# Ledger of designs, part 21: VHH binders against Probable 3-hydroxyacyl-CoA dehydrogenase

Target 1, 346 residues: Probable 3-hydroxyacyl-CoA dehydrogenase, of Deinococcus radiodurans (p83589)
Amino acid sequence: MKIKKAAVIGAGVMGAAIAAQLANAGIPVLLLDIVLPDKPDRNFLAKAGVERALKARPAAFMDNDRARLIEVGNLEDDLKKLKDVDWVLEAIIEKLDAKHDLWEKVEKVVKKTAIISSNSSGIPMHLQIEGRSEDFQRRFVGAHFFNPPRYLHLLEVIPTDKTDPQVVKDFSEFAEHTLGKGVVVANDVPGFVANRIGVYGIVRAMQHMEKYGLTPAEVDQLTGPALGRASSATFRTADLSGLDIISHVATDIGGVTPDDEDFTLTESFKNMVAGGILGDKSGSGFYKKTKDEKARPRFSTTCKPANTKTRARCACPPWTPRANLSPSATPCTPWKARKATSCAPP
Key: E = the ipSAE of ESMFold2; O = the ipSAE of OpenDDE; V2 = 0.75 times the mean of E and O plus 0.25 times the DockQ between their complexes.

## First folded at step 13 (VHH; framework vhh_vobarilizumab_d1)

Design j1 (from t1 with N58Y; at its last look DockQ between E and O 0.53; V2 from the best seeds 0.00; counts 0 for: pae E 7.0 > 2)
Fold by OpenDDE, look of step 13:
Structure j1 (fold): chain B 346 residues (1-346), chain A 121 residues (1-121)
Amino acid sequence: as target 1 above (346 residues)
Amino acid sequence: EVQLVESGGGLVQPGGSLRLSCAASGFTFSFYAMAWYRQAPGKGRELVAFITSGGSTYYADSVKGRFTISRDNAKNTLYLQMNSLRPEDTAVYYCAAPYKWDETGKYTDYWGQGTLVTVSS
């Protein structure tokens, strides 16, 4: 099967970026989203998606000219155009009702040879396609991209027990040879492979970091290139992903797998998220973005005593061992989850 | 502007019945799935039921056989018939419609203000 034309439904962060990657591969893309009632332009969201992709850093397009391969539309007016595409991918809101509603509509319009995919990271694939025809289910396969799609090599392909193995094969070949992805076929379980393992690793690393009095930098030194992993290692990866996202994924997976792995977030981690410390998107996580765009550890091993006069942001993480505190530094009460914002005055 | 207005909540005895309504405006109602959520005191918000634009329905296990979700597209109204009510059904019930867009490129739902349902002897 050859994919000559594709449709991406949902022009949010991921949908627009995926559309850009398809365009990079020379594939014409129909980008669809909903109509906003408060906007006169019925294609406002799809257009905004393209604009966001054009401005993305790092660049979503290899060349901005590739945006010409994206046709924008909306689900109310342009759903019928899905009859002409070979592959449909959704990246809409992560809600089961929305997914069911969408697939009911898509099933009526798509040609019988079209592959259908979800980019969902949270909703199991088999739940999304309940109520669909056997034919539809046979050609349905999860396609979980990672952000940013252009640069992150991994693509999880998630079949259900109803998916035709030939569809999995054909789609995987397409993803590898045309989209330049490294395909991992994953089981349709919570977190699939990457999120389940990755988030678990972050959660456990946080627990161990606190237990042993390590710094994020030390943990990253141990869990990055030294282990043959990426330079972002553990906590830099967390910052890049977003601490709120990690928190959400951990909570969701932990909720449905209570007897499997321990996904319990530390109080310190929870406090960071509650305090709006969310990683790169908030300007600070485990590391702080500096003017030179070099990530510096937010928490210095050298806890300089907060100048008593200035409600100075605690330079030391709450889990910093006393031994690493300057003798003049008021011991951060080690274990009490202090709200990230309130360095207790000495 | 999208508006969702819930009504029909109140105090009922165990085993009683209520019918909730949600009046929707500001979007093409017939095109979108609609859902009921509820939030009990001290608990998180949970999905109760949804109905697609095509009329397919889904129910949480806790309400299957007791609740019925329906819609009237001509009136832009969503309904929830609740029968055989239990104390554990006590919650604020919310009507939800997809989708709300934010400036960050994320999707969320439109929510009503909710209507309180109290089941008590």
Scores: ipSAE 0.602, ipTM 0.867, lowest interface PAE 0.9, mean pLDDT 87
Fold by ESMFold2, look of step 13:
Order: structure tokens, then sequence, then C-alpha cells
Structure j1 (fold): chain B 346 residues (1-346), chain A 121 residues (1-121)
């Protein structure tokens, strides 16, 4: 399905910035917020949101003319306009009562084919849809952007137990191809469990990298797109997220589960963080950030491209003996599945 | 401009009942969800219950089955009927509305001044 027009509800910092990024992508956006009782302009908040996005540093709009794609309004006068949108994204206050009230109103007006999403990271998606029809629940999927949305590659897509898998697929494809996002599908659990699952994978990869003498690039070759994950592989994801943040989350989890060695940070990683090597934000992490150079040089491959229109891949085996994954440049071995004897297309 | 005024608090014995009211003015009451929070001595504020503009309700586990939130949109008034009161219900109870705008682009809550409920034998 194709998202031609969106609505963003909530014109605070995140909502306005997300609306700007949708406008950058050429998507007309209805930006709604509440009516402030002490302002004569009933659209004051949505207008203020666009104004702030126009003046944001770094720039929220690729050029100021993109703001013309944002129609401002308010929830009291303009909610009926949701009948015309293909995607509704909520970015209001992080309060369950407010979100329940909003969804009750939205359900009455939104077109039956629209995808419905929350930008919340603190309120589980399944709690927000309690009391909504089965049809609404099937079309609801969390969509958590990172601030500032134009520049942060990652987008978390959070289905509930009720979310139609086709909606997850359609929305993820839109986010990846139209918004240029690296999509990570996360579980809908209380607190920061999605972050904890991601941190678990990163910490375990660090432990195995040290044990088997692999480089970050070799580990990322074994994870990420070759395994159907988002385009940001393990250590590239760590650099994007911030190594200090990963350190803090892993340490907090270790405090709750002190005997779980799966969250034990390696000494080399602790030394990186202590030395101010914090990832992309510090200009260096597992990869050194440059303006004009690729982080991963091309490797020779033993696979031939297939004559298919499906996305082509060339995969390497995970966790091979140290000698088989040289750190400098090693030809990729053909992908082998348990039941296959041929290389997948690149 | 926006004003939330709680009333109905007092001293009550365990097992007793109490009805709290919150008179609201300065905004379109019928459009907004409304909530009751409470704060026991030495603790943070916690959600007790909320009611949407359409009448849907949500309760904290600790009060489910004992408390009933309701609203009268004609009178701009929020209510909390509190039955089977326990000593752990002792707190200052606050009426809340969710959409106070701050200058940093962030929403906060409108709060009343609170009404004290003391459950003691």
Amino acid sequence: as target 1 above (346 residues)
Amino acid sequence: EVQLVESGGGLVQPGGSLRLSCAASGFTFSFYAMAWYRQAPGKGRELVAFITSGGSTYYADSVKGRFTISRDNAKNTLYLQMNSLRPEDTAVYYCAAPYKWDETGKYTDYWGQGTLVTVSS
C-alpha cells in the first residue's frame, strides 16, 4: 500500500520535526495539535511547530519551500480531515490517558485503510489500543523516530500481537524506501526492552569478537542485511546509538541481573568509552567517521549475480574460525543454507 | 486562566467511602481526558484513574473495583467515587488535565492544588 498523505498529531519538538522530514520526502502532512485557551489563534501550536522547524539547527527542512506541504490545524476543528490521510502518527505527550483519548477520537474519523502509529518509546503500543476495534488494532504499529528525525537513520517499528503482518511489511518498506530509514522491528514490551534486546546483541557480539579475534567489519558482515536485519549492522548500529549510551544500558541491566554474563562489557569497550571514543557523535567509534570515504571497502566475491528481480545477497557464514575471516580483505564464501547448495544472488 | 479545584477530601475510617470532585474552568472541558493522581507522604505522584472525553475509563490496579471515575460535561466537573477505603489510600489527590504547553516545545499537565484524603481508624 502507498502512503500519499500523512497526519502528525502533536506539534512539539518531535512532531514538528517528523512533519518536516515527511515534507522533505514529498509527503503532504496535516499537522495538528490542541487549541490553547489563552491564544486567539486556534492553530497556534501547529504554526509554532512549523516555525521552529524552519529555524531548527541543524536544518529540519532540506529547503524552506518544503514547508508548503504542511497544512496546520487543531484537534477541535480539523480532526475530520483525518478521513483523507493514509498514515496517522501520534507524537503528543507521553501520558496514557491522553493517548487513549486521542485514539478514541481518531478511530471515529480515520479512513479504514490508514496505518496508525505512535512515536512513543515509554508507553507500550498494546496499552494504547485497548478498547479500539479489532480493525483499528490490526492497522496500528509503533513508529519511533529519533531526534532529529532528518539526521538519525534509525526508525523502530513496533508491532503489537494484534498488528497485521502486512501492515508491518508495508510500513517498513515505506519507511525504508521513501523516508530513507534503517528500520529495526522491536518488541512491544514495557520500558526499554527493545533497547535491551538490541544491547544484548551488541554486547554478545563484542564478547565473541574478542574471543574469536574478529574485527568489527567482519562481525557486521556476518550480521545485518545478510541475515535480514536492518541496514545498520551490529557495530555500525553501536556507533550510531552512542557507545556511552550502550555502556549505560548494559551496566543498568547488569545491576538488575548481576549474574548474567551476557551483559558483561569487555574491558576493551570500557576503555574506548573512558577514552572518549563514543561513536559517530565523537567522530570515532568502532568505525572512524569521514566526510568523503566509505567505512567498508569493497570485497571480492565468489558469487555470480542471479538473473532475478529479487534483492540480491551474498552471505558469509557466521562465527567461523579466526583463520577463515581475515581482517584485511577476504573473498566472501558462497551463501549456504542447511537445505541449499547454491550461492544466493548478490 | 485554566483552573482545577478539588474538593471532597477528609478523614474517613477504613472500609468507608468518599467522593472527590474537581471543578474545571478556562478550557473546553468536554474535549479533554481528565485524571486523578495521588501522592502519599514521601512518595511520588501516581496515576489513580483517568477518563477519556468519550467516557472510557482506566484504573490503577491498586484501586480497580473500589474506585469509580466519572465526569459531568454539563457541569465541567470530574468525580472520583472511592469505596472500601484502605489506609494505603491516604494521600493528597490531584485533578489533572494533560495539555499545559511550556516554552521549550514540551507538554506538561495542569494540576489542581489537591485535596487530602486520610484513611485512619
Scores: ipSAE 0.062, ipTM 0.584, lowest interface PAE 7.0, mean pLDDT 76
ESMFold2 (binder alone), look of step 13: mean pLDDT 85; pTM 0.864

Design j2 (from t1 with F31W; at its last look DockQ between E and O 0.44; V2 from the best seeds 0.00; counts 0 for: pae O 10.0 > 2, grease 26.1 > 24.2)
Fold by OpenDDE, look of step 13:
Structure j2 (fold): chain B 346 residues (1-346), chain A 121 residues (1-121)
Amino acid sequence: as target 1 above (346 residues)
Amino acid sequence: EVQLVESGGGLVQPGGSLRLSCAASGFTFSWYAMAWYRQAPGKGRELVAFITSGGSTNYADSVKGRFTISRDNAKNTLYLQMNSLRPEDTAVYYCAAPYKWDETGKYTDYWGQGTLVTVSS
């Protein structure tokens, strides 16, 4: 099977970026989203997606000219155009009711040879296609991209027990040869492979960090290139992903995992999230972006004494060993949800 | 502007029945799935039932066989028939409609103000 034209439904961060990657591969893409009632342009969200992708850093497009391969539309006016595409991928909101509604509509329009995919990271694939025909289920396969799609090599391909093995093969070949992805076929279980392992690693690293009085920078020094891993290591990766996302995934997976798989978030981590410290998207996580775009650790072993006059931002994590503090440094009080950015005066 | 207005809540005895309504405006109602959520005191908001634009329905396990979600596209109205009500059904019930775009690039539901359902002897 040859994919000559594709559709991406959902023009959010991931949907638009995936559309860009398809365009990079020379595949014409129909990018669809909902109509916003408060916007005069019925294609507002799809257009906004493309604009966001054009401005993305790092660049979502190899060349901005590739955006010409993206046709924008909406689900009310342009759903019928799905009859002409060979592959449909959804990247809409992570709600099961929304997915069911979408697939019911898509099933009525798509040609019988089209492959159907979800980019979902949390909702099991088999649940999404409940109520669909056997034919639809046969050609349904999860396609979980990682952000940013252009640069992250991994693509998880998630079949259900109803998916035709030939569909898995054909789609995997397409992903590898056309999209330049490294395909891992994953079981349709919570977190699949990468998120389950990755989030577990972050959660456990946080626990150990606190237990041993380490800083995020020290942990990243230990868990990055020293182990043959990416330079983002553990906590930089968390910041890039979003601490709220990590929290959500940890909670969801933790709720369905065996008792011996500990996904318990530390209180400090919870307080960061509750305090709006969410990583790069909030301007601060475990690291803080500087004006020169270099990330610096939020927490340093060189704790400057809190200026008693100015509720100085806590420069040291509350679990920092006293030995690592300057003699004049006062230990930071435990983070309260509302005061996550401030050290209490001694 | 999208507007959702819930009605029909109230006090009922265990085993009683209520019918909730949600009047929708500001969007093409027939194109979108609709859902009922509820939030009990001290608990998070949970999905109760949803109905697709095509009329397919799904229910939380806790309400299966007791609740029925339906819609009237001509009236732009969503319904929830609640039978055999239990004390644990006590919650504020919310109608949810199409997703909106926010400044962070996330999708969120449109919500009504909710209607309180209290099941007590």
Scores: ipSAE 0.006, ipTM 0.311, lowest interface PAE 10.0, mean pLDDT 84
Fold by ESMFold2, look of step 13:
Structure j2 (fold): chain B 346 residues (1-346), chain A 121 residues (1-121)
Amino acid sequence: as target 1 above (346 residues)
Amino acid sequence: EVQLVESGGGLVQPGGSLRLSCAASGFTFSWYAMAWYRQAPGKGRELVAFITSGGSTNYADSVKGRFTISRDNAKNTLYLQMNSLRPEDTAVYYCAAPYKWDETGKYTDYWGQGTLVTVSS
């Protein structure tokens, strides 16, 4: 099966950016949104979406001439054009009533061979397709992109219990080979996407921490506010979520996609979980809770020499000018001061 | 200009019935889903029921079997038939339509001004 033309329904931030990525891949795209009653241009929203994508920073288009592949339209005048597309992706508002209404309309016009997808992160895929024919349900598969789609390699493919396995295979091959995505097949459970995003980021951060000899605190400085993620840091968030939960989720993803290095747990992390170091609920994780002297809780590193099982899981390499050292045996200096969580520079 | 005007609220005894109406104008009513929400004193707004343009319905568990949502596309009117009313149904009831585009570029709902339903225990 070959996707030669696609439609994106919803021209908000994500929908317009996904349309741009399809155009980058050379795929003609029909971009549709609603008619605004107070605008004389019935295609106002879809046009605004393309204009936003043309101005996006970082750039949504690999060159702006790619925008010529995007045909704009609206859901009242142009829905019938879905008869000509091989893939329909929904990126409208996150409201079940709107999605049900859309799917009722799409089912009446869409090509019988088309794959049908939702980019939803908050509404389970199976709830969206209730009331649709068996044929529609077999061709429906979640396709969750990450913002910005051009730069975030991960794509979650979310089958329902009704999705034809061949559709999953065909769509995943398209996403990998044409869109250059790293595909993860995920279960259709409540909140799955937010949990998967967190696990992906944490697993990759652990891999980079081990590869480059960084401490959890150094990684959190690099992955939190510096990358535009408000209010939370990677390893502090992991400690809040529970390291056993992260281990379970990553293992489940690895069982479905065993060759995907993006979800391969480090040996250091496996040892932490096996040793009962599970985050805040166990009293320690990547950080150990301490108090500052004003009686407000603060976190510090729990790193100790590798000869203690409690702190052998802190992988902060110390400076050694002429000694050969193994990263798996490298201790770090515990932070004892009341003001900060830190590990000595490598 | 999109307008949603609710009517039919009032004071009713427990076990009684009311029929709410919502007159819609300023948009293509027949193309879009419509919903009823309610907001009890001191609580947030909650979904009561919705109906798609094709007539498919969905109800909150708390009202299933007692309330019926319907629409008349020729009259641009949404209805809520409420039977077996209880004191906990006391709320302001709002008619809602999706896809309001606000000045920040986000989608929300169009809302009516609401109609008060009071069920005296």
Scores: ipSAE 0.288, ipTM 0.732, lowest interface PAE 4.8, mean pLDDT 77
ESMFold2 (binder alone), look of step 13: mean pLDDT 83; pTM 0.827

Design j3 (from t1 with Y99W W101H; at its last look DockQ between E and O 0.45; V2 from the best seeds 0.00; counts 0 for: pae E 4.7 > 2)
Fold by OpenDDE, look of step 13:
Structure j3 (fold): chain B 346 residues (1-346), chain A 121 residues (1-121)
Amino acid sequence: as target 1 above (346 residues)
Amino acid sequence: EVQLVESGGGLVQPGGSLRLSCAASGFTFSFYAMAWYRQAPGKGRELVAFITSGGSTNYADSVKGRFTISRDNAKNTLYLQMNSLRPEDTAVYYCAAPWKHDETGKYTDYWGQGTLVTVSS
């Protein structure tokens, strides 16, 4: 099977970026979203998606000229155009009602040879396609991209028990040879593979970090290239992903996993999230971005108040044992009793 | 502008019935799925039921057999018939409409102001 034309439904962060990656591969893409009633342009969201992709850093397009391969539209007016595409991918809101509603509509329009995919990370694939025909289910396969789609090599392909193995094969080949992805076939379970393992790793690392009085930087030194992993290691990866996202995923997976899979977030982690410390998107997580775009650890065992006369930002982890603190370090107030960025007054 | 206005909430005894309504405006109502959510005191917001544009319905396990979601496209109105009400059904009930996304591209729903349902003896 050859995918010559695709449709992406949902022009949010991931949908627009995926559309860009398809364009990078030379695949014409129909990008669809809903109509906003308060906007005169019925294609406002799809257009905004393309604009966001054009301005993305790092660049979503290899060449901005590739945006010409994206046709923008909306679901109310342009749903019928799905009859001409070989692959449909949804990247809409993570709600089951929205997914069911969408697939009911798509099923009526798509050609019988079209592959159907969801980019969902949270809703099981088999739940999304409940009520669909056997034929539709046969050609349905999860396609979970990671952000940014252009740069992150991994693509999880998630079949259901109803998916035709040939569809899995054909789609995987397309993803590898045309989209330049590394395909991992995953079971249709919470978190699939990457999120489940990755979030578990972060959660456990946090627990151990606190237990042993380590800093995020120390943990990252141990869990990055030293183990053959990416330079973002554990907590840099967390910052990139968003601590709120990690929290959400951990909570969701933890709620459905056996007792032997501990996804319990530490109190410190929860407090960071509650305090609006969310990683790169908030300007600070486990690391702080400096003007020179150099990430510096938020926490250090050598925390020295910049000014002993003023409230200094706490640079020491709240769980740092006193023995590991510089003699000149100002003790941090208990994490529960202080703002996330403040130390006790001298 | 999208508007969702819930009504029909109130105080009811256990075993009683209520019918909630959500008047929708500002979008093509018949094209989109609609849902009811509820939020009990001290708890998070949870899905109660949804209905697709095609009329397919889904219910939370806690309300299956007791609640019925329906819609009237001609009136742009969503309904929730609640029978055999229990104290644990006490919550603010919200109507949810099609998703939107913010300037960052993050998706969210349109919400009404909610209507309070109190089940108490």
Scores: ipSAE 0.660, ipTM 0.880, lowest interface PAE 0.7, mean pLDDT 87
Fold by ESMFold2, look of step 13:
Structure j3 (fold): chain B 346 residues (1-346), chain A 121 residues (1-121)
Amino acid sequence: as target 1 above (346 residues)
Amino acid sequence: EVQLVESGGGLVQPGGSLRLSCAASGFTFSFYAMAWYRQAPGKGRELVAFITSGGSTNYADSVKGRFTISRDNAKNTLYLQMNSLRPEDTAVYYCAAPWKHDETGKYTDYWGQGTLVTVSS
């Protein structure tokens, strides 16, 4: 279905920024938050969120006039307006009890055709929908935006085992075509996302890659067990996110915890970023996209995500050796090893 | 201003019972979920139970069947009935309203001062 109107519940940093990006895309947005007891304006928080987005650096709105598409309200007075929206996105506090309470209220008023989503990175989607009807559960899909939503291309779509596959398809098409997002379908587990904890994991994966002489594809196999995790794994996700963004976040963390060597970027990674190898947005990262079938990689992997016809190839520094993959240690996951794919230095 | 005031803690023998109360004021109590948390010495706070505005309840595995959370919306009061108490239930118990926001865009919880429950012979 086509999403013509949306609601964002929670006007904190992420919720306000997501509402701004929806407005940039021309979508009317209802932005709701709670009533603060000591503020005369019952819509104080939602208004503050829009004002923060108008002043944001970098700019959240492509043009500040887009803020006209955001209607502010509060959960006590305006929840009933959810009957008019095609998509509800939750970005409230990361507490399961608050989310359960919210979904209990939303289920009673939301349009029966609406897609329902959480922007949560820490609370599994399947826990949030416990106690909701099967109809609600079928329409629920996680939608995790990256901060700042206007500038980061990646959007993670997180189905539960109850999510209707057509909802996943419809929402992913909306996100790609209307919001201009690069969609990755992710598993519903805690920490599925490139947050500050995920940056530590990426940095450690880089260090292990150098220490043990592994390729990015081999590390992704080890960090995403089971067939089919490669497109969501560590280095493929890094290429989608932007290696310059990862570098910036890791450097900021290293500045506040300087004695933890797990925050230290490898020299090969720093050289990649300095050389303009920034991931998918630059045409190459740990993997390089190509359509030339005869160009067989020597120290890179060829990636064929389920939903794309483009071939991805590693564009790796010379430190990436060819290595054989180990057989699966668990039943039901057959190893089908191909020798390492080529890396091309810039 | 928002206030959450716990009461009902004390010393009790193993197998005994206590009922905790939390008086809430300064917000629309009946609209929001409420929770009990506890913190044993040297440990972090952990969720014990929560109750939604509509009355749906959820319990930590360690207390299921022994504890009952309830609310009285007319009195703005949250309760925790604790039966079959064990020494490992010894903790400071906190009433929480988990839906709070400040104008910087960061979410924080409303918390009470806590009430101490000690289970020992």
Scores: ipSAE 0.241, ipTM 0.695, lowest interface PAE 4.7, mean pLDDT 76
ESMFold2 (binder alone), look of step 13: mean pLDDT 80; pTM 0.799

Design j4 (from t1 with S53Y; at its last look DockQ between E and O 0.01; V2 from the best seeds 0.00; counts 0 for: pae E 18.2 > 2, placed apart)
Fold by OpenDDE, look of step 13:
Structure j4 (fold): chain B 346 residues (1-346), chain A 121 residues (1-121)
Amino acid sequence: as target 1 above (346 residues)
Amino acid sequence: EVQLVESGGGLVQPGGSLRLSCAASGFTFSFYAMAWYRQAPGKGRELVAFITYGGSTNYADSVKGRFTISRDNAKNTLYLQMNSLRPEDTAVYYCAAPYKWDETGKYTDYWGQGTLVTVSS
């Protein structure tokens, strides 16, 4: 099977970026989203998606001229155009009811040879296609991209027990040869492979960090390039992903894992999230962004004496060894639920 | 051990209402999506309603507007409020935890024993 034309449904961050990657590969793309009642332009969201992709840094398009391969539309007026595409990918809101509604509509329009995919990161694929025909289910395969799609090599391909193995093969070949992706076939379980392993790694790293009195920077030095991993290592990756997202995924996956597969978040981590320390999106996580865009550790290896006059933010985590504290430094009080980074005045 | 126990089924006239309950135990209920399925005589099992751990809901078209799925995490209980019942709603209704990682190293579906709902004049 040859994919000559594709449709992406959902023009959010991921949908638009995936559309851009398809365009980069020379594949014409129909980008669809919902009609907003308060906007005169019925294609407002799809257009906004393309605009966002054009302005993305790093660049979503290899050349901005590739945007010409994206046709924008909406789900009310242009759903019928799905009859002409070979591949449909959804990247809409992560709600099962929304997915069901969408697939019911798509099933009525798509040609019988079209491959159907979800970019979902959390909703099991088999649940999304409940109520669909056997034929539809046979052609359904998860396609989980990572952000940004142009640069992150991994693509998880997630078949169900109803997916035709030939579809998996054909789609995987397309993804590898046309989209330039490294395909991993994953089981249709919560977190699939990458998120499950990744979040588990972060959770366990946090536990060990506290246990052994390490700093985030030290852990990242150990778990980044030294192990052949990305420079973002563990905690920089967490900051990039969002600590609230990590917390949510850890809690959800942990609830459905064996007892010996420990996804327990440390109290310190919980307190960070509760305190609005969410990573890059909040301006601070384990690291702080500086004006020179160099990430600095939030927690210093050396604790400076707290200004006796002002409630100073804890410069050192509670697990910092005493040896790393200035003799005049007052140890930070244990992380309290209200403000994880506040030290009581001496 | 995971247990799902349905209750509330019975005989009801067309246009009547029933409320099904499912008592869950053996797992952290609040972390799991839950669903109601039904199986009519001579038919396959079909999804009736689904509720995520986050509270999002989905309904089969045949029951949309008539049935309401809900959950009480404090009581570890799943509910299905069925209004405007029709003869075609006659089925055994099953409570389900669609996936759980078990000791076998895989995600498995868990089902209750089912409760019979009969809609007849």
Scores: ipSAE 0.000, ipTM 0.226, lowest interface PAE 15.3, mean pLDDT 84
Fold by ESMFold2, look of step 13:
Parts: sequence; structure tokens; C-alpha cells
Structure j4 (fold): chain B 346 residues (1-346), chain A 121 residues (1-121)
Amino acid sequence: as target 1 above (346 residues)
Amino acid sequence: EVQLVESGGGLVQPGGSLRLSCAASGFTFSFYAMAWYRQAPGKGRELVAFITYGGSTNYADSVKGRFTISRDNAKNTLYLQMNSLRPEDTAVYYCAAPYKWDETGKYTDYWGQGTLVTVSS
């Protein structure tokens, strides 16, 4: 299925930034939020979101002229316009009753072929669709973006048990080819498991790296594409996602489930983030970018191996090339649109 | 640089008509609500009318049915057509863009210098 026009409901930080990324990709976007009764402008919130995105640092738009693809509106006067969109993404407040109220209204208006998504990280997808028709539920799939959406490559796609597998496939292909995202399909289980799966693996890898005295390159060689297998390695993926985002998500989960050691950040990682070492967007993370289109492994000086053993040998840099990407309408970024001379990972 | 420049004020007899204009520049005019305020001698500024991005209008009770706010987004111009003028409409009239965000994301009000309307026999 082809997504030609989208709607984003909720013009807060994430909703406006996602609308900007859709506009960067050339997708017309309807950005809606509530009417504030004490403001004369009924579209106050949606407009504020666009203006915030126009001023964002780092830049949310590749070119501010892209904002012309965003039509602002509100949930009272403009909800009927959802009849014309192919994808509806919800990014409103994290309250289940508010999301239920929204979905009840959306279901009555939305095109019957539209994909319907929530950007929620805190409310399971299956709880949101309770009370919706089977047709609505089949078209509903979680789509969790990381902040800032333009620069963080990862997108979690979270089907429920009711989601049509073809919808998952079609949406994932759109996200990969049009939005330039690295898609990870995650489970929708009660609580916060969807956003925990991606961060869990990265945090556990950091903990094991320190416990067993391994380098990021050694971990990626053991977990990444050896002998020609295509996959993203753990620490290379972390650099693509942004280490500040991983820190934020792990800290938020730790605040909700404080006894879960699996989300405890290592001191080495905390020091990297505090020092401004944030991954590809900062020019270095677990790996440092080079002028010759290869990333180099870099040890954090605060990372102290607990048990230094013979390290795995690395025949090539542990950098994962971005092969077979579609040509992008967005500006080339260091971790999205580059091709390198091929080097098979060990 | 945001600029709001009013024109069209003057002296008019009771029952007469006057049309005010406000030329706007330095921001994306079509994205914002615009308003007219007025300030009579010895009084604070009061809202007269506003018009939203989508063209919805609102009026103070004292001017409903007599005044019409409008906008021309192609010319970045706000208008106030004032009919059936009364002596109590005598005031300095201000064009306002009270919903403009500044570069830091903070809401900032912008005002013109005003244009004087005097309704007198």
C-alpha cells in the first residue's frame, strides 16, 4: 500500500518533529491538536508545534520550505479531513482514556484503507484498540519514533495479535524506503515491553562488555553479521540511534521499574553521554567517523574492562554499511545515505 | 523584524464609516490570528475583534453587527471595516499579532503604533 498523505495527531515535541520528518520525505501532513478555549486561534497548538519544529536545534527540517507540506488544524474543525489520509499517527498525552476517546472519533471518519498508529512508549498497543472494530484493529500498528526523528535511524514497529501481517510489511517498507528508517519489529506485551526490547539488548550488551572486558568492536563481531550475514550490530546500532536517546529511555524505564538491573546504565556509558559523545550525530559514539567513509572503533576512557582477556580479532572496521538504500529526498546524513567500499565483517 | 503599520484613521461623523488597514511583515502572516485592539482616553486597551488563520472571527459585544474584521493573506494585510460609528468608538486602534512565537519558542505579542479614530459631530 502506498502512503501518499498522513495525519499526525498531537503537536507536542514528538508529533511536530515527526510531521517535520514526513515533510522532509515529501509526504503532505495534516497536523492536528485540541482547541484551547482561552486562545482566539483554534489552531494555536498545531501552529506552535510547527513553529517549534522550524526553530529546532538540531534542525527538524532539511529546508524550512518543507513546512509548506504541513497543514495545521484542530480536532473539532478538521477531524473530518482524516477521510483523505493513508496513515494516522497519534502522539497525544500518555493517558489511556484520552487515547480511547480519540480512537472512537477517528474510527468514525478515517479512510477504511488507512493504517492507524500510536507513537506511545508507555501504553501497550493492545489496550489502545480495545472497543474498536475488527477492521480498525487489523489496520492498527504501533510506530514508535525516537527523538529527534530526523536523526535517530531506529523506528519500532509494534504489531498487536490483531494486526494484519500485510499491514506490518507494508508499513515497514514505507518506513524503510520513504522515511529512511531502520525498522525493528517488537512485541506488544503488557507494560513497557515494546520500548524495552530495543533498549534492553543495548543496555545488557554494555553491561556484559564491562563485565567480561570486551570492546564495542568485539561485542559487535560476536553479535553482528559474521561471514556475510546482513544485520545491524549492537553498538553500531546504538550509535545510529543516539546514545542520549538510549540513556533517556533506559532512565525512564528505570524510574517505572527501579529494581530491573537489566536497565541499569554503566558508568562508562553515562560518562560518554555527559561528555557529549552521542553517536553518529555527534561525530563519535562507540565508534568514531572517519573522512574515508569508515567508522573507527573508539574506547571510552571511562570504560574499564572488569576481566580483560584475549580480544577477538577484527579484520575490518566494525562499521556496518548502508547497502541497498533507496535514493533519499532528504539531506544525506552520516549514518543514513552513505555507501562505503565493502568490507565483510569478521 | 516584525512590523505592523496601521492606516486609515481620521475624523468622522456619528453614523459614518471608516476602514482601517494594517500592513504586516517579518513573519508568516497566514499562520497567525490577527486582532484589532483600541484604547480610549484614560482607559486600558480592549479587544475589538480577532480573526483566525482559517478566517473565523470574533467581536467584542460593543461592536458586533457594526464592525467587520477581514484579512488578505496574499497582501499580508489586516482590515477593520467600521460602520455606524458612535462617539464611544473614539480611540487609538492597534493592529496586533498576539500569538507569534519568537525564535526561542516563547510566545511574544507584537503591536503597531496605532491609528487615531475620532467620532465627533
Scores: ipSAE 0.000, ipTM 0.123, lowest interface PAE 18.2, mean pLDDT 72
ESMFold2 (binder alone), look of step 13: mean pLDDT 84; pTM 0.848

